# VHH binders against UPF0145 protein MJ1413, part 11

Target 1, 103 residues: UPF0145 protein MJ1413, of Methanocaldococcus jannaschii (q58808)
Amino acid sequence: MGGMITTTTPYIEGKKIIKYLGFVHGVASVYVTVKYYEDVKDAYERALRESEDTALIRMVDNAKKLGANAIIGINSNYAMVGEKGDMIMVGIYGTAVVVEEDG
Key: E = the ipSAE of ESMFold2; O = the ipSAE of OpenDDE; V2 = 0.75 times the mean of E and O plus 0.25 times the DockQ between their complexes.

## First folded at step 7 (VHH; framework vhh_7pa5_2)

Design c1 (from a5 with S30D; at its last look DockQ between E and O 0.68; V2 from the best seeds 0.00; counts 0 for: pae E 2.4 > 2)
Fold by ESMFold2, look of step 7:
Structure c1 (fold): chain B 103 residues (1-103), chain A 119 residues (1-119)
Amino acid sequence: as target 1 above (103 residues)
Amino acid sequence: QVQLVESGGGMVQPGGSLRLSCAASGFTFDDYSMSWVRRAPGKGPEWVSYISGSGGDTLYADSVKGRFTISRDNAKNTLYLQMNSLKPEDTALYYCAKGYRWGYEYDYWGQGTQVTVSS
């Protein structure tokens, strides 16, 4: 995502925060599907990766709509859901900001 | 080892259509999300669209919604971008990109294919 800095830290080295635009988030859920002859561990890791990717890009898109060029303090929450316990749900959130070069 | 090769670019008139392709190799294609990113002359990269590894989720930049359609054929390790109702503002070098991680822009992207929309 060109021009959007994403970080778990509260600040970005070399940048100063000009404007706080508020809370942003993205949510996704993905079924765990085990491929033929696949290690179950690999199937869970793949589903987690997919859900994280989707949630993250949703959050970034939402931040762009607020006029942000960065998201700081990113955190995530995970849950196994569904009647069979076979769905991974991910929520990713952070603070949308506008940053400029510092100095 | 990861290779992404974009193709299908060209020159078209406003209102025209193009279909971009991205041939992927060196990784298990359906395990990873993919994106299209474009770079217009004098501008930084702009995300265009996203598709999840399974193909179950798609997202689009507001500027292309309703005009562009991302798709993938996991059996052929190929990502596509159908571009309709093209405008001069869509003129850019279009890149296929693999993955997206916290604090990373993208894991990898190709050399790009040029799309030029001009009369």
Scores: ipSAE 0.409, ipTM 0.725, lowest interface PAE 2.4, mean pLDDT 87
Fold by OpenDDE, look of step 7:
Structure c1 (fold): chain B 103 residues (1-103), chain A 119 residues (1-119)
Amino acid sequence: as target 1 above (103 residues)
Amino acid sequence: QVQLVESGGGMVQPGGSLRLSCAASGFTFDDYSMSWVRRAPGKGPEWVSYISGSGGDTLYADSVKGRFTISRDNAKNTLYLQMNSLKPEDTALYYCAKGYRWGYEYDYWGQGTQVTVSS
C-alpha cells in the first residue's frame, strides 16, 4: 500500500505526532495445510506468515482510511482456531497517527 | 535473484478489459503475498490489490472493487489482474510487487506494464 510508517515504538524518532486518529487493527486466519510439508512446523510457520501479511495490510488499510501516515505502538498476537484447531489467527493492532512530513 | 516481469498492458477504450500477468522467479512464490500497485503520471504509487500466498485472501482498493480481480497460479509462479469496466482514471503504470513481511509491504517490484484507458 506504501507510504505508511510502521513501528512498535510509541514514537517515531525525528518526527512530531500532529494528530492521533485512534486505534486500528487487522485480523486474518489461515488454514494450516500440513500435507504439502515434510515437517509440520513449516506448514504452521507458513500459515502464520500468511496470516501476518494479511492482517498487516488490513490494519494499514484501516489506518489509511482515517488519513494516517503512520501507525505506532504496533503489537500482535495469535491463536489456533477452527473447529479442528487447524487454523491460525493473527491480530495486529496499533495507533493510527499523523506525523509531520519531511520538508 | 528475484525477478518480476509484468505483461498484458495496452491501450483500451473506456469500458474495456485487460488482463495483466506477472511472471515471478528467484523465490518461493507461494510463500509470499503479492500485490498490484499502480502509478499515474505526477502521482504517487497507489495500492490496487493484494493476494495472500495461498490465494485464500484477496483485498482491493475501493477504487477498483467490483471491477478488478486478482488471482495467482502458484504452479506457474504467475500473478494476474483481470481488469474490467476500465476507466480513464485507471490509466497508470502497473507494477507487480512482492510482499515483505512486517514493516514494509514490498521488497521487490517489477518494471511495470503500461495501461492506458482513453476514448
Scores: ipSAE 0.491, ipTM 0.787, lowest interface PAE 1.0, mean pLDDT 92
ESMFold2 (binder alone), look of step 7: mean pLDDT 85; pTM 0.864

Design c2 (from a5 with S54R; at its last look DockQ between E and O 0.08; V2 from the best seeds 0.00; counts 0 for: pae E 6.3 > 2, placed apart)
Fold by OpenDDE, look of step 7:
Structure c2 (fold): chain B 103 residues (1-103), chain A 119 residues (1-119)
Amino acid sequence: as target 1 above (103 residues)
Amino acid sequence: QVQLVESGGGMVQPGGSLRLSCAASGFTFSDYSMSWVRRAPGKGPEWVSYISGRGGDTLYADSVKGRFTISRDNAKNTLYLQMNSLKPEDTALYYCAKGYRWGYEYDYWGQGTQVTVSS
């Protein structure tokens, strides 16, 4: 779906970078809801996954708006946030580029 | 076995409304983000809308923002897409998609429900 190439590497093997479009990122924060899970670990891991999904699609959407078909050098971080420290925030970032497409 | 079954499609006139549903089974629905994706004839797939697992976050493509509303009922394992002010360019096969993968892909999606907007 969409064909956006994503990698943590600065290059894509077999693909020439035609254009650098710039820095892109996505951020999301999700409450950790412990009461719905038997194990606190599960609550936090699920909240992290949810935040990651949202952050990722935001970054990809931002890259698409720039005309990118790939994002390179992707990295991420996370932190506990919120007034009660019960939210997990994830940031995902990379460089939007245009690479040669197979034709 | 993961299953996604879309419904609610049909033919409407421009300016009309439709409400799509997606019945999910075979996984813990609330643990996964869901999206609607559409494919118009002769075009590639287009992401339409996204909702996080617990529904706290929603996102929309610019082309549908302000007209479409994504929602979910985790108790019923159902994803919804309320489509208002429909346009001919909204004509497409609409898919319910599970999760979000690197490369802007999804783990699973259904067979789709056809939406046709025509006068």
Scores: ipSAE 0.326, ipTM 0.703, lowest interface PAE 1.7, mean pLDDT 89
Fold by ESMFold2, look of step 7:
Structure c2 (fold): chain B 103 residues (1-103), chain A 119 residues (1-119)
Amino acid sequence: as target 1 above (103 residues)
Amino acid sequence: QVQLVESGGGMVQPGGSLRLSCAASGFTFSDYSMSWVRRAPGKGPEWVSYISGRGGDTLYADSVKGRFTISRDNAKNTLYLQMNSLKPEDTALYYCAKGYRWGYEYDYWGQGTQVTVSS
């Protein structure tokens, strides 16, 4: 069993689901930080990607703790939060499963 | 002023080990994810590894997984890369980077530290 397979689809071609381990998610938030010679739009996009990366790895870690080797049905939600709306919060979620080669 | 200073590079034989360090200053280190990026001779930058601000979440490029370990000491504002089972293909200038993971641009880079793996 290789590393964690992640997909937005409800199944993985060539694999069968042998166990459903349940809902998993990862949440992250980050302040938008603008560089001195940076377009503000670029700063928001960078912060979003950073939040997504952290949330994704958190979800994967939670799935590993459940004994999963795959996560299916992955989706995400985003919010601008904080006193001035200057923090991006992201939640990424899916269903942790155990898969094996389709016989 | 954000400053990142890499050290710990050197020459080793295949199968050897090195530990790289990155001293950070000018920002709240524990608030930011960090990455190691390398540039091999004649190649563009390649992402190597990622660690979250608190150090609990890590990722590795497939080419180094199982051989390299990223870590950080937030009390010392220092990022580390433990490199075991080194191969000639690991020869590169290694940079620590503040900001995004592999495949994305980074806010700040250090000076780099040279790692050379040869017989």
Scores: ipSAE 0.015, ipTM 0.208, lowest interface PAE 6.3, mean pLDDT 83
ESMFold2 (binder alone), look of step 7: mean pLDDT 85; pTM 0.867

Design c3 (from a5 with G103A; at its last look DockQ between E and O 0.08; V2 from the best seeds 0.00; counts 0 for: pae O 6.8 > 2, placed apart)
Fold by OpenDDE, look of step 7:
Structure c3 (fold): chain B 103 residues (1-103), chain A 119 residues (1-119)
Amino acid sequence: as target 1 above (103 residues)
Amino acid sequence: QVQLVESGGGMVQPGGSLRLSCAASGFTFSDYSMSWVRRAPGKGPEWVSYISGSGGDTLYADSVKGRFTISRDNAKNTLYLQMNSLKPEDTALYYCAKGYRWAYEYDYWGQGTQVTVSS
């Protein structure tokens, strides 16, 4: 994603980790508006996807700031938040690293 | 680098209208929800309106419901706030902010544009 290698695995096949830069994360939340959907599940799935995408982008940006070209061991979770419980929040986190570039 | 630049503020009489714009750059605009926040003199920031990244979801503070409309043009990387039926209590510095309404601290917001409603 944007030149950043992202994986849920603790390593990248064929790539040597040169440097560990540390923990990175991204968090994002999106309102769930059910009234615009025939099926409530569609509203929640859309909000989740939007939150996931945003959170991932934020984590990647944070990794880039550290000089990383890869994020390993990526994991995520989510929760309903907000005063009315009508917002879905996603957190994505991993370890920013520098791996060998292709020669 | 993330930049947000508000414009469109001014002075209007009660009952008047203004349309604010926020030019965004330095990030993938369509991937992020945006909010308008305002600060009146001597008061803390007040959340005004929210719009999701896709524009599919909008929310408004009770104080502006039915009068304000938030929208965005993702092709132009621009956020809008149409303000109708303006009241003196709407007088404030208006900011566009990157983020959602539940965060009291947004990732970024602009320099603000002044809206003054006075007879």
Scores: ipSAE 0.015, ipTM 0.244, lowest interface PAE 6.8, mean pLDDT 87
Fold by ESMFold2, look of step 7:
Structure c3 (fold): chain B 103 residues (1-103), chain A 119 residues (1-119)
Amino acid sequence: as target 1 above (103 residues)
Amino acid sequence: QVQLVESGGGMVQPGGSLRLSCAASGFTFSDYSMSWVRRAPGKGPEWVSYISGSGGDTLYADSVKGRFTISRDNAKNTLYLQMNSLKPEDTALYYCAKGYRWAYEYDYWGQGTQVTVSS
């Protein structure tokens, strides 16, 4: 019924963890593509945003497949990859859990 | 001002098809990921599908995988959802969502378009 709660904290105020479902993550890699007349830093920021969005939704989807309604302890890693260093890779991870109201 | 306008909903029999459109304005459409979200009567929102800003990555909820196809035309600032093999369970108000951060905490919602699948 409710959506997936995502947080960087190890707990969610007002909720209690009733099941730990384990480590989940999402990864995405996006080429940095400079548009005509675009500032190069804007191209990097756009690619980073796209990578983050895709990695996040992949992690959430993986957590849903485990039966989670929340992900706690979320953290992220970033890398420049590819033959020319022109891809941004983002990994986002956390612990999939089931929570319920704490009273 | 960001504006999202959904269209293409309607009434269909089970097994039918519909194509939803979302016209976007007020932002650089190709820079942002987009999602389709639906809300059935008396239910909370359910994420349906995701497409990255470039269109290079797509993702589907298991309930629609193989039946729905998300796409975008960045030249026309338009998001699409091709819905095939529709089931009564697909009956919902369908929203176009601009997702910039935390895909399930969408930045902006459209007005929605109603899809009704009934015998």
Scores: ipSAE 0.444, ipTM 0.757, lowest interface PAE 2.2, mean pLDDT 87
ESMFold2 (binder alone), look of step 7: mean pLDDT 85; pTM 0.862

Design c4 (from a5 with Y100F; at its last look DockQ between E and O 0.62; V2 from the best seeds 0.00; counts 0 for: pae E 3.4 > 2)
Fold by OpenDDE, look of step 7:
Structure c4 (fold): chain B 103 residues (1-103), chain A 119 residues (1-119)
Amino acid sequence: as target 1 above (103 residues)
Amino acid sequence: QVQLVESGGGMVQPGGSLRLSCAASGFTFSDYSMSWVRRAPGKGPEWVSYISGSGGDTLYADSVKGRFTISRDNAKNTLYLQMNSLKPEDTALYYCAKGFRWGYEYDYWGQGTQVTVSS
């Protein structure tokens, strides 16, 4: 997404926050597909990775639309959802900011 | 060894169409999200489109929404990008890229296929 800096910390070492652009987040839900895996663990891990990736890129895209070049204080949560409990929902969220660029 | 090989690029007139392909090997293709990224001369990489491992989710850059369609065939380990209504500003080297990882946008990407839109 064009050099977006992402961190779980409230600051980025060596970089000054120039502007706070606000809260950003991404959410994704993915079905767990067990039929292609011998171990159900692998199916769930795959679904988790997919939901995380999708949620993350959505958050980054939202931050980019605000003009951000960094997202700080990133956190995430997840839940099992669906009528059969066969979906993983992941939410990733943080604060979009503008930090000083390297000289 | 992860390998990504793009193809399908070429020269077309404005308003034309192209379909890019990316042949993937060296990993379980369906377990990973894929993206298309392009680099125009003198510019940095620009994310174009994303598709989740299962293909259930797709995302597009605003500049290509409504014109480009990303898809995948997991049985063939192939990623596609249908590009319609091409514009001169779409001229770039197009890469397929593996995954979207924390701290790193992509794990791997190929050598690229050139797309040139010119009258």
Scores: ipSAE 0.348, ipTM 0.716, lowest interface PAE 1.6, mean pLDDT 90
Fold by ESMFold2, look of step 7:
Structure c4 (fold): chain B 103 residues (1-103), chain A 119 residues (1-119)
Amino acid sequence: as target 1 above (103 residues)
Amino acid sequence: QVQLVESGGGMVQPGGSLRLSCAASGFTFSDYSMSWVRRAPGKGPEWVSYISGSGGDTLYADSVKGRFTISRDNAKNTLYLQMNSLKPEDTALYYCAKGFRWGYEYDYWGQGTQVTVSS
């Protein structure tokens, strides 16, 4: 449900940036576990989805604490990590801002 | 067809407790993270809590931290929110949502259950 505008672009059409609150970031990692009778690709996709969800909520929560109503320039990084290469790590970041209607 | 049905709301005095439930169907529940979101009268949506598909990660809004506990029973396809030490400010329509999405735009969410904490 609405409350925080998020975008990969540096601007939001119809809005103007009235305050830059700074860099904001969310990180998560999840083990890739293959369930019984599961296709391995499904296990990787599930772990990636969970990592993305967790990273996104962490980034949004951090932006809210700064007083933001939007995050611009969002990008992400992915890596396989861990001693056995069995964890997906996701970092999601952007610039927390306050926007108003343009005009 | 994804379906989410919230229940367990009601009227409670300040300091009271409620336990919300969300029955999920139409998808592999354990594969997806879940969220609780609320909307107070005259206000926009507020994210309340998040739990990962496995249940290994939980996060809470500062306004409810220490008072609310999110949990899930993947065998029963059910999400829960235990709400303790309720305050009038917690009065809202509470929604169960599948996952967490950019800008709080969720693909699937329930009808909501009303929680009213009187005065």
Scores: ipSAE 0.293, ipTM 0.664, lowest interface PAE 3.4, mean pLDDT 86
ESMFold2 (binder alone), look of step 7: mean pLDDT 87; pTM 0.872

Design c5 (from a5 with G99S; at its last look DockQ between E and O 0.58; V2 from the best seeds 0.00; counts 0 for: pae E 2.02 > 2)
Fold by ESMFold2, look of step 7:
Structure c5 (fold): chain B 103 residues (1-103), chain A 119 residues (1-119)
Amino acid sequence: as target 1 above (103 residues)
Amino acid sequence: QVQLVESGGGMVQPGGSLRLSCAASGFTFSDYSMSWVRRAPGKGPEWVSYISGSGGDTLYADSVKGRFTISRDNAKNTLYLQMNSLKPEDTALYYCAKSYRWGYEYDYWGQGTQVTVSS
């Protein structure tokens, strides 16, 4: 609590948007590494989670540099890349804003 | 049962170094990103550094870039923070935190380890 509010919605209940600071994004890519005797589906899910976590914190760091206290309208995109299709790339983006308590 | 135990804090002079450790148990450590967060006296929590589950990606607050290095040893379930060129402003209780999710309270904080930088 007290940190950056992040949401997929265009508004935050109980808050008023007082400033729009612009689009922010974070990108990450992670190799899918299958552990010995591991189910390959588990390796893909782990790589996706890692990529999402890194992309999200990069986006939030960028928003903090703009002076934001919230990011609204968050969306994400995924791609498999690399010569063997063994790297997952995630982009996360949203609109950096300043919010305050609504009335 | 998730447990995080920080250690390695202490009193140092300005310009000194400390290495913090965080021993993790109760979850598959290598699957999760980790952060260091600090609380200075009378202040709210300040994020310090982040490392991805594999260790392949790191991020630092501007106030510590070039001075602090986050690392992890997934074989030993241990997170580290090497702190060099310490300043009085770095005085705080340092916490190890599991997984970053913005907008959620993290229930998985360690007890913290005190770092005091004073002459």
Scores: ipSAE 0.455, ipTM 0.755, lowest interface PAE 2.0, mean pLDDT 87
Fold by OpenDDE, look of step 7:
Structure c5 (fold): chain B 103 residues (1-103), chain A 119 residues (1-119)
Amino acid sequence: as target 1 above (103 residues)
Amino acid sequence: QVQLVESGGGMVQPGGSLRLSCAASGFTFSDYSMSWVRRAPGKGPEWVSYISGSGGDTLYADSVKGRFTISRDNAKNTLYLQMNSLKPEDTALYYCAKSYRWGYEYDYWGQGTQVTVSS
C-alpha cells in the first residue's frame, strides 16, 4: 500500500491539491493481552500500536479506493472498550485528496 | 539482523493453489504486522494482504478477496499466504514485508518467491 502520502497537516509542502475526494477513516480494536508481558504498560502499548497499525491501513485502503494519492489533516483517537474493558479501539481519520505528482 | 525468507512459489495452472511461507528472524515477530506484496513484470508493487501482529485482523486487496488467506504462526515466526483459485493475473514475485511504523509502511522485505500461473 505504498505511495500514499500521509500527513497531519492540511497541506503538503511543495504539492498542489488537485482534487478533494472526501473524508476517510479506519477503525480497529485489539485485545490487551497482559499475561505475556512483565510490565502491563508494554501490553497496552503493544495493543495500541497494533490497533493504530490496522486502523491506518484501513483508512489508506479506503483512500486508495477513492483514487487518492494523499491523505491530509490526519487525526486519531482511542478508547478502552469491550465487555471487560480489555480492548483498545483506535479511530484514524483524514481527508483523501489528489495532489500533483512529481514531474 | 532482520531477515525475511519467502518460499513456496512455483508454476501452476489457472484454478490451482499454492501456499507461500515467509520465515522471519531478527525481530520480535509477534510485535509487528506483516504484509504480502507482489510485483508483476513491468508493474509497480501491489499490496496483497495484511495481518496484524497478533493475527486478530486481516485485510485483503479486492483482487484477491475470497481466494487468498493470510495467516501467521507467531510461535514459529512464520507468515503464510494460502492462494486458491489462482489466475494468470496473479503471476508475480511475491514478497513478505515487515511493517515499520504503520501497516502500510515497510522497513524490510524478503527476496521474494516467484508465482507463475499459466495454462
Scores: ipSAE 0.527, ipTM 0.795, lowest interface PAE 1.0, mean pLDDT 92
ESMFold2 (binder alone), look of step 7: mean pLDDT 86; pTM 0.866

Design c6 (from a5 with Y104F E105T; at its last look DockQ between E and O 0.70; V2 from the best seeds 0.00; counts 0 for: pae E 4.1 > 2)
Fold by OpenDDE, look of step 7:
Structure c6 (fold): chain B 103 residues (1-103), chain A 119 residues (1-119)
Amino acid sequence: as target 1 above (103 residues)
Amino acid sequence: QVQLVESGGGMVQPGGSLRLSCAASGFTFSDYSMSWVRRAPGKGPEWVSYISGSGGDTLYADSVKGRFTISRDNAKNTLYLQMNSLKPEDTALYYCAKGYRWGFTYDYWGQGTQVTVSS
């Protein structure tokens, strides 16, 4: 993957949107492993980071497949899932676009 | 002090195989996702493969799918890249990189190991 501009804003300062390519998203679910942590908080934060990383790269990959060089209006959500409630599911989504390249 | 040290590179003929390793230290290895990134001469960095901290999720660039396999041994703090059916276009300096952050950046990079595919 090359450079991908990512932002939570609907626009990128100084760049014109040339084309809207459509909705893109990435989803990931990760088990929370607490046995290696004294504080359960740390276990959940680790699992959240892993879920976010995986979801993000999946979204970026999907955007790249569309020919995007930027993703705007990025947002995310998460949920506790699994039969035991021991998984974190993260969804990251945005709009894939083509913005003008730097001269 | 975070350190990433790549090894296993070399020169092979097209169709050959190599196995890269990345020895990690200075952080809790299993807590972080890792990636392989390569830089070919005259080109910018290209993401190659990703593996989540637990190893539960792996992703590959289209250019290497079906040929490369990323794995990790968290007990040994080591990241691997098995490269099969190598092509001349795979020639590059290969880096292991810590994490995957917003903006498509990484926390740390190693010094790289050279892979050359040539007949």
Scores: ipSAE 0.442, ipTM 0.763, lowest interface PAE 1.2, mean pLDDT 91
Fold by ESMFold2, look of step 7:
Parts: structure tokens; C-alpha cells; sequence
Structure c6 (fold): chain B 103 residues (1-103), chain A 119 residues (1-119)
């Protein structure tokens, strides 16, 4: 696969940061719905996975629009929200950068 | 076991249209997001489009926005890519992929379907 290098660390081994493009963020929320015969734990896991997937690709898309080829310092935050606590919200964020080979 | 089978590729003239399909089996299709990824001759993989498990969220690479439409039919376990206004630079082997995770890795790939746009 090609595309955006992502990491939780402030740097990428073997690469030099040549441009800092700024903060990028992706947010998503998904209702937790329990399917017939489904364990409620599995419903929460599915909702979390979907929200994480969507938030991640949104963050990557935002970084690409800035001209980035990497995102460093990635972290996430999540909450159960909604009136009944039945919605998972996930935010994924990092610093969009341009990197090239070091040396 | 997870299986993904792409179809619908072919040769078209610039400006033409194709619709790709991806038949999925071996997992609960509606539980997972799906992507289309393409690999042009001599180039690395390029993400094309994304759709959430429910189908409510879609995203596109800038190079295909306004021309391609991703969709899914969760009752038929099938992912689609409608490609309109095709250009020579869209020539590639197109894969469907299950999920989208850290490091831009996909857990499973199909075998791909070839799209060739030539005048």
C-alpha cells in the first residue's frame, strides 16, 4: 500500500521532516446498535471500529489536502455521547508533515 | 475465510464509464468499512475511495472526486465503484480492501480487476 505514513512518535526513523504543515484531525461518531442475537459487547466494538475507521481516513484526507506525506504524533480521544450514552465519538489527530529520506 | 473478488474491469476510451463490483464473503460485510485501491503500471498503490460499514460516510481521493462514486449493498455483500469520465491516468489494477487501519494497511485484498483507458 502507498500513501500517508502514520506514526504515534514525533519522528520517522530514516526520514527528515522538511516541512511542518500543521494540526490535522478527523472526527466520527456512530450509534451503538445491537443486532438480533448479538452480544452488546460486540455491538460496542463494531461501533468503535467504524468510528475509528471513518475518523482516521478523514484525518488522512485532511493531511493530504495540505500536501503531507506523513502524520506524526498521532493520538486519539473517544467518548460515549448522546442522550442515552449510545453513540461513540472518536477524534484522531496528529501533525501533518512532509518527510524525505535522511541522507 | 475472508474472500474478496473484484470484477467489471475492461478497456474503454477516454470519457467512458465502467462499474466495478467486489463480492465479499467469509465475514459480516456490514460490520466493516471498505475501500477501493488502485495500482498503476510502475507505481505504488493509491487509495481511491472509502465507504463506512453502514454506507453513511464516503470519501474520495482528489483525483477522482466528482467522477467516481463508491457504494455498497449490504444485503448482497457487494461493494461497487461507478467510474465516469475515465481518463488515461485511471488505468490501473483496481482492488477492493476490507477495513482501513493504522499504517495504511488493509487486513485483506482482492485479486484485482484491470481497468485500461486508452485512445
Amino acid sequence: as target 1 above (103 residues)
Amino acid sequence: QVQLVESGGGMVQPGGSLRLSCAASGFTFSDYSMSWVRRAPGKGPEWVSYISGSGGDTLYADSVKGRFTISRDNAKNTLYLQMNSLKPEDTALYYCAKGYRWGFTYDYWGQGTQVTVSS
Scores: ipSAE 0.233, ipTM 0.625, lowest interface PAE 4.1, mean pLDDT 86
ESMFold2 (binder alone), look of step 7: mean pLDDT 87; pTM 0.875

## First folded at step 8 (VHH; framework vhh_7pa5_2)

Design d1 (from c5 with S30D; at its last look DockQ between E and O 0.72; V2 from the best seeds 0.57)
Fold by OpenDDE, look of step 8:
Structure d1 (fold): chain B 103 residues (1-103), chain A 119 residues (1-119)
Amino acid sequence: as target 1 above (103 residues)
Amino acid sequence: QVQLVESGGGMVQPGGSLRLSCAASGFTFDDYSMSWVRRAPGKGPEWVSYISGSGGDTLYADSVKGRFTISRDNAKNTLYLQMNSLKPEDTALYYCAKSYRWGYEYDYWGQGTQVTVSS
C-alpha cells in the first residue's frame, strides 16, 4: 500500500495525470462495542475510525490492482446499520489514476 | 513511546511454515489497525496483510491470500502472521506496522524479522 498517493483534491501539486483508470471504492462495517472505560460516544467514534481504516485500505488495494499510483477526489459516506443501529458502515471512493512528475 | 518488536523469522524450505509475532507497546493497541509489510532484496516495501483494531476484518495481498493468516491478541498486545506453504518469493524482511490515521498509512514500524525460503 505504500507509495499510493491519496488526496481529496482533483489534482496533485507537482504531478500530472497521465491515465485515468476509473472509479475505486472500499466498504467496511464494524459493530459498535462499548468498553468498560468509555461511553457510547467514544465507542461509536472508535468504530467509525476502524471502519474508515478498513474501507480505505480496500479502496487502495482495488486501485493498486488497476495499476494506479494515486487516488484523487477521495470522498466518503457512512450509515448506521443493523437492526439495533449498532453497526457503522463506511464507504470510501475516489478515482484511480496514474500520475507522473510534472516537469 | 511506541515500540514494535517482531520475532519468529528464520529459514525454511519451500512449502514450510513460520509464525511471526509482533509485540506492541506504548499505545492503546486495539485502537489501531495493524499490518504486515515485507521488503524483499532489491525491491520496495510490499503490503502483505491488514487487520483492523478489533480484529474483525482482515485483508491480504493477492500474493499471499490463502497461505497467510493475520491475527491479533489484544489482551497481549501482540500481532501474528501465520505463514503456510511458503515460497522462495516470500523471502523478505517482515515488518509489523502501526496504522496512523488510515489502515494503509503507518507511523511506526518494527525493526523487522528475516524470513528466508530456500531449498
Scores: ipSAE 0.570, ipTM 0.808, lowest interface PAE 0.9, mean pLDDT 91
Fold by ESMFold2, look of step 8:
Structure d1 (fold): chain B 103 residues (1-103), chain A 119 residues (1-119)
Amino acid sequence: as target 1 above (103 residues)
Amino acid sequence: QVQLVESGGGMVQPGGSLRLSCAASGFTFDDYSMSWVRRAPGKGPEWVSYISGSGGDTLYADSVKGRFTISRDNAKNTLYLQMNSLKPEDTALYYCAKSYRWGYEYDYWGQGTQVTVSS
């Protein structure tokens, strides 16, 4: 278990927000690399997954450094970037907060 | 079927070093990010370190940054944790974990390897 509550929703049922710590963000970019005899779509999916995983953990780490125990309103953005359009860039962002039990 | 087998734990003095290994099988290893997670006596699980599928990106908990190094050998399906300058507070059962998509929870855990730092 990771300990940080992450959600796309603006609130967490059963919790109340006691502090807003601010915008938090994680970004990653990964080149699409096709393995020997690999289907190209598998290479794109792997690069996307790798970029998402790294962006997410970076955002969580940044929130933890702010003293957050939750991130709300999480959303993501994707782009194909690089001079040849061969990198997948993922940005994941949300609002770092401190929550506690609400009754 | 997915299998993760940790090894390399043991008893060491403060300031000592250990290298943990995690042998992975049953999945395409380099497709997935990996993490080390530890559980100290009387405590809940604590994330220690992360490495991306390709090995190109790493992250560390503040408590271990500068002392621990995560790495992977994708040709050998093996994850490593080099642990230097060990402290008594590093005493824990260390698990390697395969990341879940979106990192909500880890999909799979090894059985763990015990690290004990005491004089």
Scores: ipSAE 0.466, ipTM 0.764, lowest interface PAE 2.0, mean pLDDT 88
ESMFold2 (binder alone), look of step 8: mean pLDDT 86; pTM 0.863

